# Ledger of designs, part 46: VH-VL binders against q8ixk2r445to577

Target 1, 133 residues: q8ixk2r445to577
Amino acid sequence: FFGMLQNKGLTDYCFDYNPPDENQIVGHQVILYLCHGMGQNQFFEYTSQKEIRYNTHQPEGCIAVEAGMDTLIMHLCEETAPENQKFILQEDGSLFHEQSKKCVQAARKESSDSFVPLLRDCTNSDHQKWFFK

## First folded at step 1 (VH-VL)

Design zd11 (framework fv_zigakibart)
Fold by ESMFold2-Fast, scan of step 1:
Structure zd11 (fold): chain C 133 residues (1-133), chain A 120 residues (1-120), chain B 107 residues (1-107)
Amino acid sequence: as target 1 above (133 residues)
Amino acid sequence: QVQLVQSGAEVKKPGASVKVSCKASGYTFTDYAMHWVRQAPGQGLEWMGYINPYTGKTKYNEKFKGKATMTSDTSASTAYMELSSLRSDDTAVYYCARWEYKSGYYFDVWGQGTTVTVSS
Amino acid sequence: DIVMTQSPSTLSASVGDRVTITCKASQSVSTYVAWYQQKPGKAPKLLISDASNRATGVPSRFSGSGSGTEFTLTISSLQPDDFATYFCQQYHTYPLTFGQGTKLEIK
């Protein structure tokens, strides 16, 4: 799958990656923003290794969650995907992070009221349902 | 250097349609979304929708679904907005605006506006 | 739809005055607010984005602040050029919505 990764519950919002430094594309948090489909900020590829990849240029970015954290951050992709970069897109639309056994949820960031994807205990909430558009 | 130039004023009868053009220059037309905003006489700004010139896909404000049609011609670097079944309350200045998404998600460049008057 | 309400709707001021315009959102819009200036017969011009980021070429006397539901545009020392209508806009939720405008008039 390749496209905009949109939330079922928080409609009109998509995964978005817009790093503030053009020369450093890794290390920043993935956010959610209104789906628009312009440029490359909202285009991701779901791979056979269960990665969510960003950007068509070198280096390729892969979404990861560091141990003990609940935020999604951009890491460098590896030849063999490490466990912290693997997300299982289930038939019901849930995006399951195998290493943590948690699901990606569209959530409000407390400090700014903006939206971000966070790891949460898996539920049947539409805020945990994702699809490629 | 970056400019949006719109077509001239139009006077239409109720029930007619009008098509406003917005010609872009000074940048890569397909790299930015083009939004349409109208302003009735003496009133505020109302967002109508946008078109992604690269894909041709559109997003409309619910108030304008079935009423407005947005299209683009990439070879001419021109966006279009057509209003059908015109009523007197469609009398307004219509603006095209470029959506900057790389640094802040705002309208950084606006066309000069096209006045559309609907009268019998 | 998110309703953006500006106050005051009309403001009279003199050159050199400090002017403050407020914009209130009906629900939280984070910092996703822009401010535009519009002069008679002209298209709007971007002044501020992301609540507080001044656009390129905009004089330093213009500043923005706020987050959540309350936002403010301040002109620290009013110049003759600044008599215009000002609009706030949220880009947090579709449909995008604008305030009704604040007309800044000569006192």
Scores: ipSAE 0.571, ipTM 0.858, lowest interface PAE 2.3, mean pLDDT 90
Fold by OpenDDE, second read of step 2:
Structure zd11 (fold): chain C 133 residues (1-133), chain A 120 residues (1-120), chain B 107 residues (1-107)
Amino acid sequence: as target 1 above (133 residues)
Amino acid sequence: QVQLVQSGAEVKKPGASVKVSCKASGYTFTDYAMHWVRQAPGQGLEWMGYINPYTGKTKYNEKFKGKATMTSDTSASTAYMELSSLRSDDTAVYYCARWEYKSGYYFDVWGQGTTVTVSS
Amino acid sequence: DIVMTQSPSTLSASVGDRVTITCKASQSVSTYVAWYQQKPGKAPKLLISDASNRATGVPSRFSGSGSGTEFTLTISSLQPDDFATYFCQQYHTYPLTFGQGTKLEIK
């Protein structure tokens, strides 16, 4: 699967990666932004290694969850996907993080106009449902 | 089994060019980025840039843009770095180093180094 | 560029000593720091990655710690084979940068 990764509950919002400094290699947070389909900021790939890969830059980036955190951070992809980069996109649309055993949820952050994907306990909420478009 | 073997020492005149090679073995060449790092006599390490052998894309330290050109030959599992318009302050040991795929741009395998001496 | 300031530049110690080397980053680099050992005429050897992860085959006497802007490499009990130059490196932001090095010599 590849393309824009869109949330079902938070309508018209997609995974977005747009680092403020292109020279920063790692550590930027993945956010949610209105789906626009322009450029590569919203292009992701779900791989056979269960990675959510961002391949606009070389070397490629992969979304990871750092220890003790609930945010999705861009790391470098590895030859063998590490445990903290493994996600299961399930048939029901839930995005399950294997290591934390939590689900990715679209959530409001700090202000009413900002949203981010966060790890939360798995529920049946549409805010935890995702699909590629 | 994994190793990087670099070409031999070079002695050049100012203004000349030199091309250093780095032959990889024991792993899939295109799976790892190849970085170049230099070390002037008695000095520290300076990152010069890298090449992705699979895509051919390069990233250079601004300090070495126009000075260093990085290429690769996948059929030979070999990375190359050419230095142009050599000056005395280009005298250094030049290393190729494989990017460790575990968590970032640190280097788990290094070539033995190539000494480039620039003198009149 | 992120500057990695290493201290001390030179350190004299004896076998069996506990040795600590510090590296300060001019801005936060999270835990994206590596440590290398280099002996004369040889290429650097990876010791630590991600600030505290010991590389394969590296003796347990080597340890790394730190996050943000301050990092340390510790050798709990110095062995004869440990006399060398040590470098820190950040891989948080381009360009990749190294500390100036710490030469560990016999007292």
Scores: ipSAE 0.006, ipTM 0.636, lowest interface PAE 9.8, mean pLDDT 92

Design zd12 (framework fv_zigakibart)
Fold by ESMFold2-Fast, scan of step 1:
Structure zd12 (fold): chain C 133 residues (1-133), chain A 121 residues (1-121), chain B 107 residues (1-107)
Amino acid sequence: as target 1 above (133 residues)
Amino acid sequence: QVQLVQSGAEVKKPGASVKVSCKASGYTFTDYAMHWVRQAPGQGLEWMGYINPYTGKTKYNEKFKGKATMTSDTSASTAYMELSSLRSDDTAVYYCAAGRYYDSHYAMDYWGQGTTVTVSS
Amino acid sequence: DIVMTQSPSTLSASVGDRVTITCKASQSVSTYVAWYQQKPGKAPKLLISDASNRATGVPSRFSGSGSGTEFTLTISSLQPDDFATYFCQQYHTYPLTFGQGTKLEIK
């Protein structure tokens, strides 16, 4: 699967990665932004190793969650996907982070106007349902 | 106090373009999306689209793609909406309106006074 | 596109009356509905957001309710300043859409 990863509950928002420095594409938080249909910063690939890959720039990035955290951060992809970079896209659209046993949920970032994907306890909420467009 | 002040009325010929401005004050310009809504004489409200001044990204109603162009100038706290290839049926009052979008809240909290655009030969 | 249908299109009432305006969505919009008041020659004014949350400065006689596909705006005791056109709007799905409006006029 590849394309724009859109939220069912927050219906016009997609996974988005827009680092300020094109020569340092890793280390920043993945956000949610209004779906624009143009790929680029919103183009992701779901791989057979259960990675969510961002390959718009080199080196390629893979979404990860660090131990004890709930934010999705861009890391470097590895030849063998580490556990913190594995997400199971389930039939109901849930995106399950295997290492933490939590699901990715569309959420507001503190008091700002920004939305971000965060790890939360798994529920049947449409804010935890994702699909490629 | 929050205020949205729009540019004055315009009378244009068919085929011309018009650019309406909306100057914001009394709040942080980049904290709210700026929507554009038109109302033809005696008719209801029609949503055209919005711009997020923080990112510069836009979302258009499909009817207005290629017809309307939305931009913003953060340093001047001003949003713009330009209509090209004007036709008689573009005669309407054009409103800018600021709305939050955090917490999935897109209601339009503050409205400009409106700009009347008349297209006549 | 989600179609928002208001009823009635015109409502005649007297000061002191309780009036109710209904708005129906062609598909579920959860609670993502706003209500606006518009007087002739003026911009719309936000009254209610998220189906039931009254905007700052709006009198308590205005209330909203509903979820899914059916929504209502109620004015508990109509005042002279309330004669205007009222619009509902959904913001669940793009494009954002408004109802056709309900004109509240003096009986």
Scores: ipSAE 0.005, ipTM 0.550, lowest interface PAE 13.0, mean pLDDT 85

Design zd13 (framework fv_zigakibart)
Fold by ESMFold2-Fast, scan of step 1:
Structure zd13 (fold): chain C 133 residues (1-133), chain A 120 residues (1-120), chain B 107 residues (1-107)
Amino acid sequence: as target 1 above (133 residues)
Amino acid sequence: QVQLVQSGAEVKKPGASVKVSCKASGYTFTDYAMHWVRQAPGQGLEWMGYINPYTGKTKYNEKFKGKATMTSDTSASTAYMELSSLRSDDTAVYYCARTIYGKYSEFDYWGQGTTVTVSS
Amino acid sequence: DIVMTQSPSTLSASVGDRVTITCKASQSVSTYVAWYQQKPGKAPKLLISDASNRATGVPSRFSGSGSGTEFTLTISSLQPDDFATYFCQQYHTYPLTFGQGTKLEIK
């Protein structure tokens, strides 16, 4: 699967990676932004290793969650995906992070007008349902 | 019903600025991007850029960077497009247009257009 | 920038005719193409999205097809209300770009 990774509950919002420095593609938080359909910063690939890859830049980035954190950040992809970079996209649309045993949810960023994907306890909320477009 | 209502026609001198408004109703203003498209007399359509009304973030066509400024007022459900340092070749009808959910920037609703005439 | 080229620029036809307008992209835009109808003094109206999906309220005589770089808009039985200018638009890549327009006029 690849394309724009869109949220079912937060309509018209997609996974978006927009680092402040084009020469530093890792270490920044993945955000949710109005889906623009142009690929680029919203183009992701779900791989057979259960990675969510950002292929717009080289070297390729892979979404990861650091231990004890709930935010999704961009790391460099590895030949063998580490556990913190593995997400199970389930048939119901939930995106399950294996290492933390939590689900990715569209959530409002603290004290902000923006949204971000965060790890939360798994529920049947539409804000935890994702699909590639 | 969804409506986009734009401000009235403007006549400006070269070097002036103009600010066009687009008032949205019938939907949640912050859920959809607002784009601006211009059409010079007898010419085709030219995309200028968009604003995300929820975040205020903008994306401009490179041709309009530094020339057009897009803003929004969420409490008034109104988007604005200001054009600075007007020249005669800025004479055009300016449209606001909304993208439809899940359709990747195709425009399902358009404002009626605002005619901007730049002449001495 | 992706250049969208329409043909013909002007098309003369009679009521009841089948008319076809072509739009070519300078590089692949997948199916991310919309078609608009514009009458003099009016804003454009969405006819077709995703290359082939008719917008709500658009008569069934309008149809779109194509993918990649070649797209067509067909009006199967032209009605008096259909004499207008038609534009294609790609929304695959920024900046968004439109074709130059095809003016459909009475023969």
Scores: ipSAE 0.007, ipTM 0.537, lowest interface PAE 11.4, mean pLDDT 85

Design zd2 (framework fv_zigakibart)
Fold by ESMFold2-Fast, scan of step 1:
Structure zd2 (fold): chain C 133 residues (1-133), chain A 119 residues (1-119), chain B 107 residues (1-107)
Amino acid sequence: as target 1 above (133 residues)
Amino acid sequence: QVQLVQSGAEVKKPGASVKVSCKASGYTFTDYAMHWVRQAPGQGLEWMGYINPYTGKTKYNEKFKGKATMTSDTSASTAYMELSSLRSDDTAVYYCAREGRYDYPFAYWGQGTTVTVSS
Amino acid sequence: DIVMTQSPSTLSASVGDRVTITCKASQSVSTYVAWYQQKPGKAPKLLISDASNRATGVPSRFSGSGSGTEFTLTISSLQPDDFATYFCQQYHTYPLTFGQGTKLEIK
């Protein structure tokens, strides 16, 4: 799949990556922002290795969750996807993070001013359902 | 400074249509969804739907499908909500509202447009 | 649809009082609840989002709490400017729904 990764529960909000420093494109948190398709910041590729890739800049970024954390951050992609970068997009729209055994949920991060995707225990909530637009 | 300015009050007869406008300023119009909420006299708030002004895509509350039509004009930074086949129970104050920056709830509201349906 | 039920429907209080308004959802809405204040003839104003996050410029006497199906809005020391109608809203599931409102009036 390739396109804008939209949440079923929120009002037209999509995965968005807009790093504040063009000299450091990795290490920042993925956010949610109103879907517009205007720039490259909302376009992601879901790969056969179960990665969510951000291909608009070089080097290519892959969404990951660091050990003990619940936030999605941009890492460098690797030749073989590590477990912390694997997300299983299920038929019901759940986005399952394989290493943590948790699901990606649209939420407000306590340490952030924005809506963000976070890892939470898997539920049947529309806030945990995602689709490519 | 975000501002939403709505059109003036309307008095309509049953069966007529009304089109309410909401002019946005102080932000990039296409960056945020515009929602419509109504409040009948003595009643609570009722969500009608939203429009994505960048794409023109809409989502309606089932109760308003086929009755309300939301549109937008990007060059004028104006959202519209048209209500057709008016009945007396459509008498209400109609609000446009914008989501906050990275907030889902409505951080900014228009002043409201009173629509009275009477014969 | 998720039904939001507020209690009480009306509340009489005096300046300086601690007042609490409750909101119950018919199904779990996690923390996706907002609170609004509305004065006669005016549009609603956002007070709280994500159950407990105070909006910019809202006085610290306003606080929100709760998760799942039970939510509260508390005003720790009521001021004259606080007499208004308060609404809760869930934004967990479409359609978005509001409570019926709680009118806070002078005792």
Scores: ipSAE 0.007, ipTM 0.602, lowest interface PAE 9.6, mean pLDDT 85

Design zd3 (framework fv_zigakibart)
Fold by OpenDDE, second read of step 2:
Formats: structure tokens, C-alpha cells, sequence
Structure zd3 (fold): chain C 133 residues (1-133), chain A 122 residues (1-122), chain B 107 residues (1-107)
């Protein structure tokens, strides 16, 4: 699967990554933004290694969850996907992080008009449902 | 199809406690936050707090800390609010209302209970 | 706490009138504002969410607009069923707060 990764509950919002330096793509947080499909900022791929890859120039970035964190951070993809980069995109749209045993949920920052995907306990909420478009 | 049905009117004396219930149906109870909102006679609406039935976590308006205790029973799809040390100025209609939630952030309250009148009188 | 100030507190109008209710926030609440309609002895009913999103089943004559600190609810052509009290609410910052209400009554 590839394209825009859109949330069901938070209508019209997609995974978005826009690093300050396009030549150094790692270390920043993946956010949610209105789906627009322009450029590379909203183009992701779910791979057979259970990675969510950010498709840009080589080297490619893969979404990871750092120890003790609930945010999605861009790391470099590895030849063999590390445990903290493995996700299961299920048929029901849930996006499950294997290592943390939590689900990716569209969330709003406190007192902010911005949104981010965060790891949360898995529920049946549409905010935890995702699909590629 | 979504319904929030609250318990009946209560008449209490000062110093007593009362527990109001709000039974939810027509949706997955744990997928929505349950708010409690107070309305004194002839007055406006006042947010008291909310509970996340899934996690059991609560957030109270500071004004009602120590006054209101919010709980829920997921097996019964029911939210509860207990008011303690009742005073005359606690006389009001109390509403439960649901909203979507994501993390600690909330949406608008899209469905409301019919309200429960609590009267505190000596 | 964020204070939501509605104006006017009371509004008299006739069927067919265009009416506007204003809500001003003491600080920016982005677009995290809802409008509710309440009739005597009844629970509030959601009309508008996120400043301008009409709730399901709400007639098109109701519209909301605004962002930041100023918000408006407009009824383009008042109907008999619209005479009620209206409340704005912010859910941007805890505690959630409501406006004091606007009573819309028949002239």
C-alpha cells in the first residue's frame, strides 16, 4: 500500500512529514495535516517488512517509535526492519505498533490547532482507523 | 439511535449525597467521553468535567473538585456522577453529554441526556 | 479560564428575520467552538461544531463562522421552531466554558 495515509475519524487529515532539511530527513516528528497530496510530504508506503516508509530521495526514512515515547519519529530505514519500526495495518484500518502493543491514533495537541499521530491503547475509535488513498 | 438516559429527579437535604446515572445506548460506550454539565435554575451551562470510560481517566473543572465524582461501568454502559456535601446552590439540572475524544482533546457534545433535576432543600 | 461573551443576551425577532448572535472569547480558541440550541425544559442540542460545521439534521438556515476570538451564529430566515436559547462553547482549553446564552424570543 502506498499514497496518502488518511485518518477516518479526523476527516481529511493525512500523515505529513516536512523536515526542515530535505537532505537530512531523520529525527523529526510525523504530524497530521489536511490531505493535499502535493509534493512528497504526504507520500508513504506500507512495506512487506511492516514498515511505514517516507518515500523521498535515498536514503529512505521509516517511521519509528523511540523508547518511552508515544510519538512517531522518522528514522532511517534499515535493511532489516528493527522492532520499533514495525506496524501492522489491519483490515479494519487499525494501525498497530508491535513493540508497544498500542495503536496509532489521530490526536490534537493541547491548546493547539495542530494534530499528530500518537500511540494510544487500542480502541474501536475511528481516530484509530487509517487507509491509504 | 444514540441515547443517553439519566436517572430521575432527586430531592436531598443539605449535607447529603446524590448519585446520578447516565445510561448510554446506540453506540460503543468506551469510544466517547462522557461529560457532565450543570445548569442552575434560570442560569447558563457550566461544564463540570468528563470521564473517559475506556481508560477511566477523569478531568474535572477545578470548581467541582471535591464536589463531584465521576465514574463509569463499561459493562452497563453507564456513567455516574456523585455529588457530596450538597448545598442549596447545588440545586440544578445535571446533564450528561457525550463527545468524541482523541487523547486528552475533545470534540463538541453531540448527544445529551434529558437531564436530572437535583433539588437541595432543608 | 476562557470567558465566552455572547451578545445580545436577549433578542426579539419575527418569523422570516435574519438574526445573528455573536460570541467573543477572552483569548483565541482557534475554531474549537460549538453552538447549542436549548428549549425550555429540554437538553441542549448541538447545532454547530468547529465554528462552522453544521451538525447532522440541522437545517441549512443555521450557519456558523469565525475563528480566533470572534464567532457568529446566523439564522438566515427565522422559523417558529427557532425561538429558544442559544449557547456558544469553547473546547480549546480546559476548563470547557459556555457563553451566558442568548434568548431568542418572538417580537
Amino acid sequence: as target 1 above (133 residues)
Amino acid sequence: QVQLVQSGAEVKKPGASVKVSCKASGYTFTDYAMHWVRQAPGQGLEWMGYINPYTGKTKYNEKFKGKATMTSDTSASTAYMELSSLRSDDTAVYYCARSKYYGSSLYAMDYWGQGTTVTVSS
Amino acid sequence: DIVMTQSPSTLSASVGDRVTITCKASQSVSTYVAWYQQKPGKAPKLLISDASNRATGVPSRFSGSGSGTEFTLTISSLQPDDFATYFCQQYHTYPLTFGQGTKLEIK
Scores: ipSAE 0.021, ipTM 0.651, lowest interface PAE 7.7, mean pLDDT 92
Fold by ESMFold2-Fast, scan of step 1:
Structure zd3 (fold): chain C 133 residues (1-133), chain A 122 residues (1-122), chain B 107 residues (1-107)
Amino acid sequence: as target 1 above (133 residues)
Amino acid sequence: QVQLVQSGAEVKKPGASVKVSCKASGYTFTDYAMHWVRQAPGQGLEWMGYINPYTGKTKYNEKFKGKATMTSDTSASTAYMELSSLRSDDTAVYYCARSKYYGSSLYAMDYWGQGTTVTVSS
Amino acid sequence: DIVMTQSPSTLSASVGDRVTITCKASQSVSTYVAWYQQKPGKAPKLLISDASNRATGVPSRFSGSGSGTEFTLTISSLQPDDFATYFCQQYHTYPLTFGQGTKLEIK
């Protein structure tokens, strides 16, 4: 699976990673932004190791959630995916983060009305359903 | 040097169609979205939509859906915007403008064509 | 649709003045706002993106600020080349929308 990772509930929004420097791929929060259909900063790959990889630049980035946090942050990928970088993509579109036992939800960013993917208790909400386009 | 060069002014009668072109140079045409923006005489700017030249996919402002058709020709690095069933209130300057898909300034339109005046009168 | 309202619609100023143009969104647009300058008979030119990021080649006297629903474009020490119409634009929600414009004129 690869492509633009789009939200079923916020149908105009996709996973997006647009670091301040195009050569810097780590340390910043993954956001949601208007889907443009081009790939690039919205192009992700779901791997057999249950990673969500950002392959647009080298070295490759992998989405992670640090213990006790609910934000998705870009980290460097590792030879063996650590638990904080593993997401189980279900056929219903839910992205389950095994280490935290929570699901990725499209949500409003704190202190603004922009949208970000955050870990939340799992529900059957369309805001927790994702698909590659 | 990034340049967007648009076709010349058009004068049309009500009910006609018009097709405006926007030729890009100085960058990789398929790496940027091409937007179309309308400006009626003495008025502000109105977003019509954009086309992704790499995929051919379009996103329209609902107000223009079914009236405007955006296409692109990657071999010619040219985007097109066609308006059908013209009415007098379609009289405006039509601009093409590109936007980035990556980094900062997403959807901010960093380079603009010079504009194409379309006049609809009987 | 998100409505962008600029104030003032017209302002008169002299070279050397500090001028401020405000843009208000009917709903929060976070920081997804751009500012454009348009001179008579010319296409718009990007000045600011993401509310505060100055575009390449734009003089430092131009600055942008704001988040949520209120945004400001400031021109410190106005120059003769700055008399033009200025537009804000949101790109938080489709359809993308522009403010009605602020015409900055001499005196």
Scores: ipSAE 0.073, ipTM 0.734, lowest interface PAE 6.4, mean pLDDT 88

Design zd4 (framework fv_zigakibart)
Fold by ESMFold2-Fast, scan of step 1:
Formats: structure tokens, C-alpha cells, sequence
Structure zd4 (fold): chain C 133 residues (1-133), chain A 119 residues (1-119), chain B 107 residues (1-107)
């Protein structure tokens, strides 16, 4: 599926990736921002390999979480998705990160007024439920 | 500084409607969801719903669906909550409240609008 | 709907006392609980969010703790300005729900 990946609890916020340089899309943290419907920085694809792909620029970016970390970072997509880039979008809207056994939650970025998706223990919270629109 | 100023007290007869306003200042109105909470005399707080003033989208507590209508006017930085088909048990103080981080907790509240429904 | 139950419903205390108010959720709300103070005739004021995060300008004598289904608000060294009604609120699951309130009054 593809489109804006919106949070059920944080009702007008979507996955957003706005790299400082359009020619270097790798290495920065994915954020949440007001859903705008314009595509581009909020246009993601959920692939058959269970990747969340940022396919607006070259090279193609895939969201990953490094071992022991809880932040979602943009990495290069691989021919075969590595385990740290696999997320299971469940029927209840939970986005389950395979390698860590945790769920993606909308969260306030520490000591700031911005929002980010983070890995947290899985709960039934609406802040852990996502859908494409 | 952040301020939410609500319209004045209303006395209505059963079956009437009432529209309460909440004017925001001191911040960007469209950046924060506005919720409505009521408090019956001597009772606790009851969440009614919210409006996202950026999109105009609303979410209602099931108890208030078809009873309350939430709207906003971005140019006036004002949120509205209208109650239809008033009954005596709608007598309460109605608060608007700002959800700073859209988590569902409220950092600033309006002063409240008393709505009394009496025959 | 998640039911939030506060205890006690009324608490009598003296200036300088340490008081604790408990809030229980009918099911787990993680740490998604806020506490509010309300004085007669006035709107509620945010004290604590995320179970333990004190709001800006709130005195350090107010503290919150808890996770899952049991939460507490503690006021150390009670001051005259603290006599008010206190409400807990969960924001884990919609609809948002509040406890019934705890009235803190002078002994």
C-alpha cells in the first residue's frame, strides 16, 4: 500500500521525511508532521518485503531501526530487505518491528515541540496505530 | 501568552440549541487540536470531542454524536461547539481545552461557559 | 471505555502534610495519565502529564508516579493554595476519560 502514513491517536500527523539535501536522503531521523496531502516528504510505500519505502528521491530510502535504538532512521533500501528494515502492518493498525519485537509509536521528541515515531513496547494505544490514506 | 476566552452564560428551554464559542490567542490556532469537556453541577469532567482546526476534522465521544457539533473559524481563531435538542441533563459548564501535543491532555483551558436548561 | 477511579473522594489535611491521591484505570493505560487541579468556579489547570512529567510553572512539591493501571499524585509539604479538587485523566484510548475527582480540604 502507499500514501500518507497517518497516526490514529495523533490524528492529523503523518510520517514525514524532509532531508536537508535532496541528493543525500540517508541518515536522518523520520519525523511526524501535520498531514498535508501534497505527497513528496509524506509519501511512503509499504512493500511486499515489509519495508516502509521513501520512494520520492534517488537513491531509494527505507526506514530502519538499528539494534538497541528506538529511533526510525532513513537508510538505503537493499535488494533483499534486512531484518532491521522490516515492519509488519497488522490488522489492528499496529506497525510491528520484526527485529526488536516492538511497535512504532507516535511520540514527542525529547525536550522539543516536534513529534517522531519511536519503538516502544506494544500496547493497544491509538498512538501505536497507523493507516495509509 | 496563550489564552482561551469563551462566550458568556446561556439559559435555554428544553428543545432549544446553544452555540458556545472559544476564541484563542497567543499561539498559532491551527497547530493544536481543540477539545470540549463538560462538567455537570457538582460532578466530574466528561470529554465530548475535539476538532482539528487545520483540517476541520472532528472526533466525538459516542455519547455526543448527533447531539454536539464542533466547528472552527481559522480567520477568527475561534472554535465552536453547538448542542441541539437541549434537555435538563445538558445543564453544565462547558470548557474548551487545547491539546498542545495532540496526545489528548490539555495544557490550557477556557474559563468555561455555563449552560442552564430549564423549563 | 476505560473507567478511572480515584481514591479517596475527599481528603482532609493540614498545611505541611504530605498527601497522596490514587487513580486506578479499569485496564492498562501505560503512562498516558494527566493530573489537573481545579479550584471552585475556575477551569482545571494541568499539573502532570505522562504520569510523572510536571507542567511548566507547577511547584516541585507536586509529583506523579505510576504505570499500567495504578497512578498516584503526591503533594509534599501541603500549602494553603493547594486546597482544591484534583482529577486524573487517561489519554491512552478514546474516549478520553477522567476520574471522579478528589476534594482536598482543610482539616
Amino acid sequence: as target 1 above (133 residues)
Amino acid sequence: QVQLVQSGAEVKKPGASVKVSCKASGYTFTDYAMHWVRQAPGQGLEWMGYINPYTGKTKYNEKFKGKATMTSDTSASTAYMELSSLRSDDTAVYYCARDRYDWGYFDYWGQGTTVTVSS
Amino acid sequence: DIVMTQSPSTLSASVGDRVTITCKASQSVSTYVAWYQQKPGKAPKLLISDASNRATGVPSRFSGSGSGTEFTLTISSLQPDDFATYFCQQYHTYPLTFGQGTKLEIK
Scores: ipSAE 0.015, ipTM 0.555, lowest interface PAE 7.5, mean pLDDT 86

Design zd5 (framework fv_zigakibart)
Fold by ESMFold2-Fast, scan of step 1:
Structure zd5 (fold): chain C 133 residues (1-133), chain A 120 residues (1-120), chain B 107 residues (1-107)
Amino acid sequence: as target 1 above (133 residues)
Amino acid sequence: QVQLVQSGAEVKKPGASVKVSCKASGYTFTDYAMHWVRQAPGQGLEWMGYINPYTGKTKYNEKFKGKATMTSDTSASTAYMELSSLRSDDTAVYYCARLYRGYTSWFAYWGQGTTVTVSS
Amino acid sequence: DIVMTQSPSTLSASVGDRVTITCKASQSVSTYVAWYQQKPGKAPKLLISDASNRATGVPSRFSGSGSGTEFTLTISSLQPDDFATYFCQQYHTYPLTFGQGTKLEIK
């Protein structure tokens, strides 16, 4: 699977990675942004190691969740995917973060109208359902 | 440096069609969507749609569906916007425009505009 | 569709004046708003992105503010080069929509 990772509930929003410095692509939070249909900063690849990868160049970026956090951060991909970088894309469209036992949900940032993907307890909400377009 | 150069002004009769071109340079053409924006005389700006030149996929504003057709030629680094069945209310300046880096949805680069006049 | 409404539609000012233009969205657009300047016979030029981020080469007298449904473009000390039409645009939701424009005229 590859393409723009779009939310079923928040239908105009896609996974988006927009680092402030294009020469340092890791360490920043993944956001949700208006789907533009172009790929680019919204182009992700779901791999056989259960990774969500940002690009195909070295060093490659892989979405991760740091211990105790609920935000998705871009990390360097590793030869063997660490547990914090593993997401199971389930048949119903949920993205299950294996290490935390939580699901990725489209959520409004507190005290803000912006949206981000966050780890939340798994529910049957359309805000936790994702598909590649 | 990014440049978008559009074709020249057109004067058409009602019922005709017109195809406006937008030649891109200064960047990899297939890396960014090309958007089209309309401006009627003395009026505001209206987003018409975009084409992804890498995939050929388009997204149209519902208002322009069936009226406008967007295409691209990757070898020529050129995007096209065709208007069919022209009416007097299609008279406008048509702009092609590109987002800054694909990291935002604001228009950092604009073509100079193509004036299309429909008159009998 | 999200409707963007600018006020005033026209305003007359003198060089050195502080000028404020307001843009209202029919529903929340967060901070996903840009401002453009357009001079007669020319394409629009980006001034402000993300409600408040001034574009490269844009003079510091231009500033933007706001979030949600109300946004403001301010020119702190108007210069002759600033007489133009100004447009706000939301990019929170497709279709992308612009305000109707504010024409800034010399008094």
Scores: ipSAE 0.007, ipTM 0.553, lowest interface PAE 12.2, mean pLDDT 85

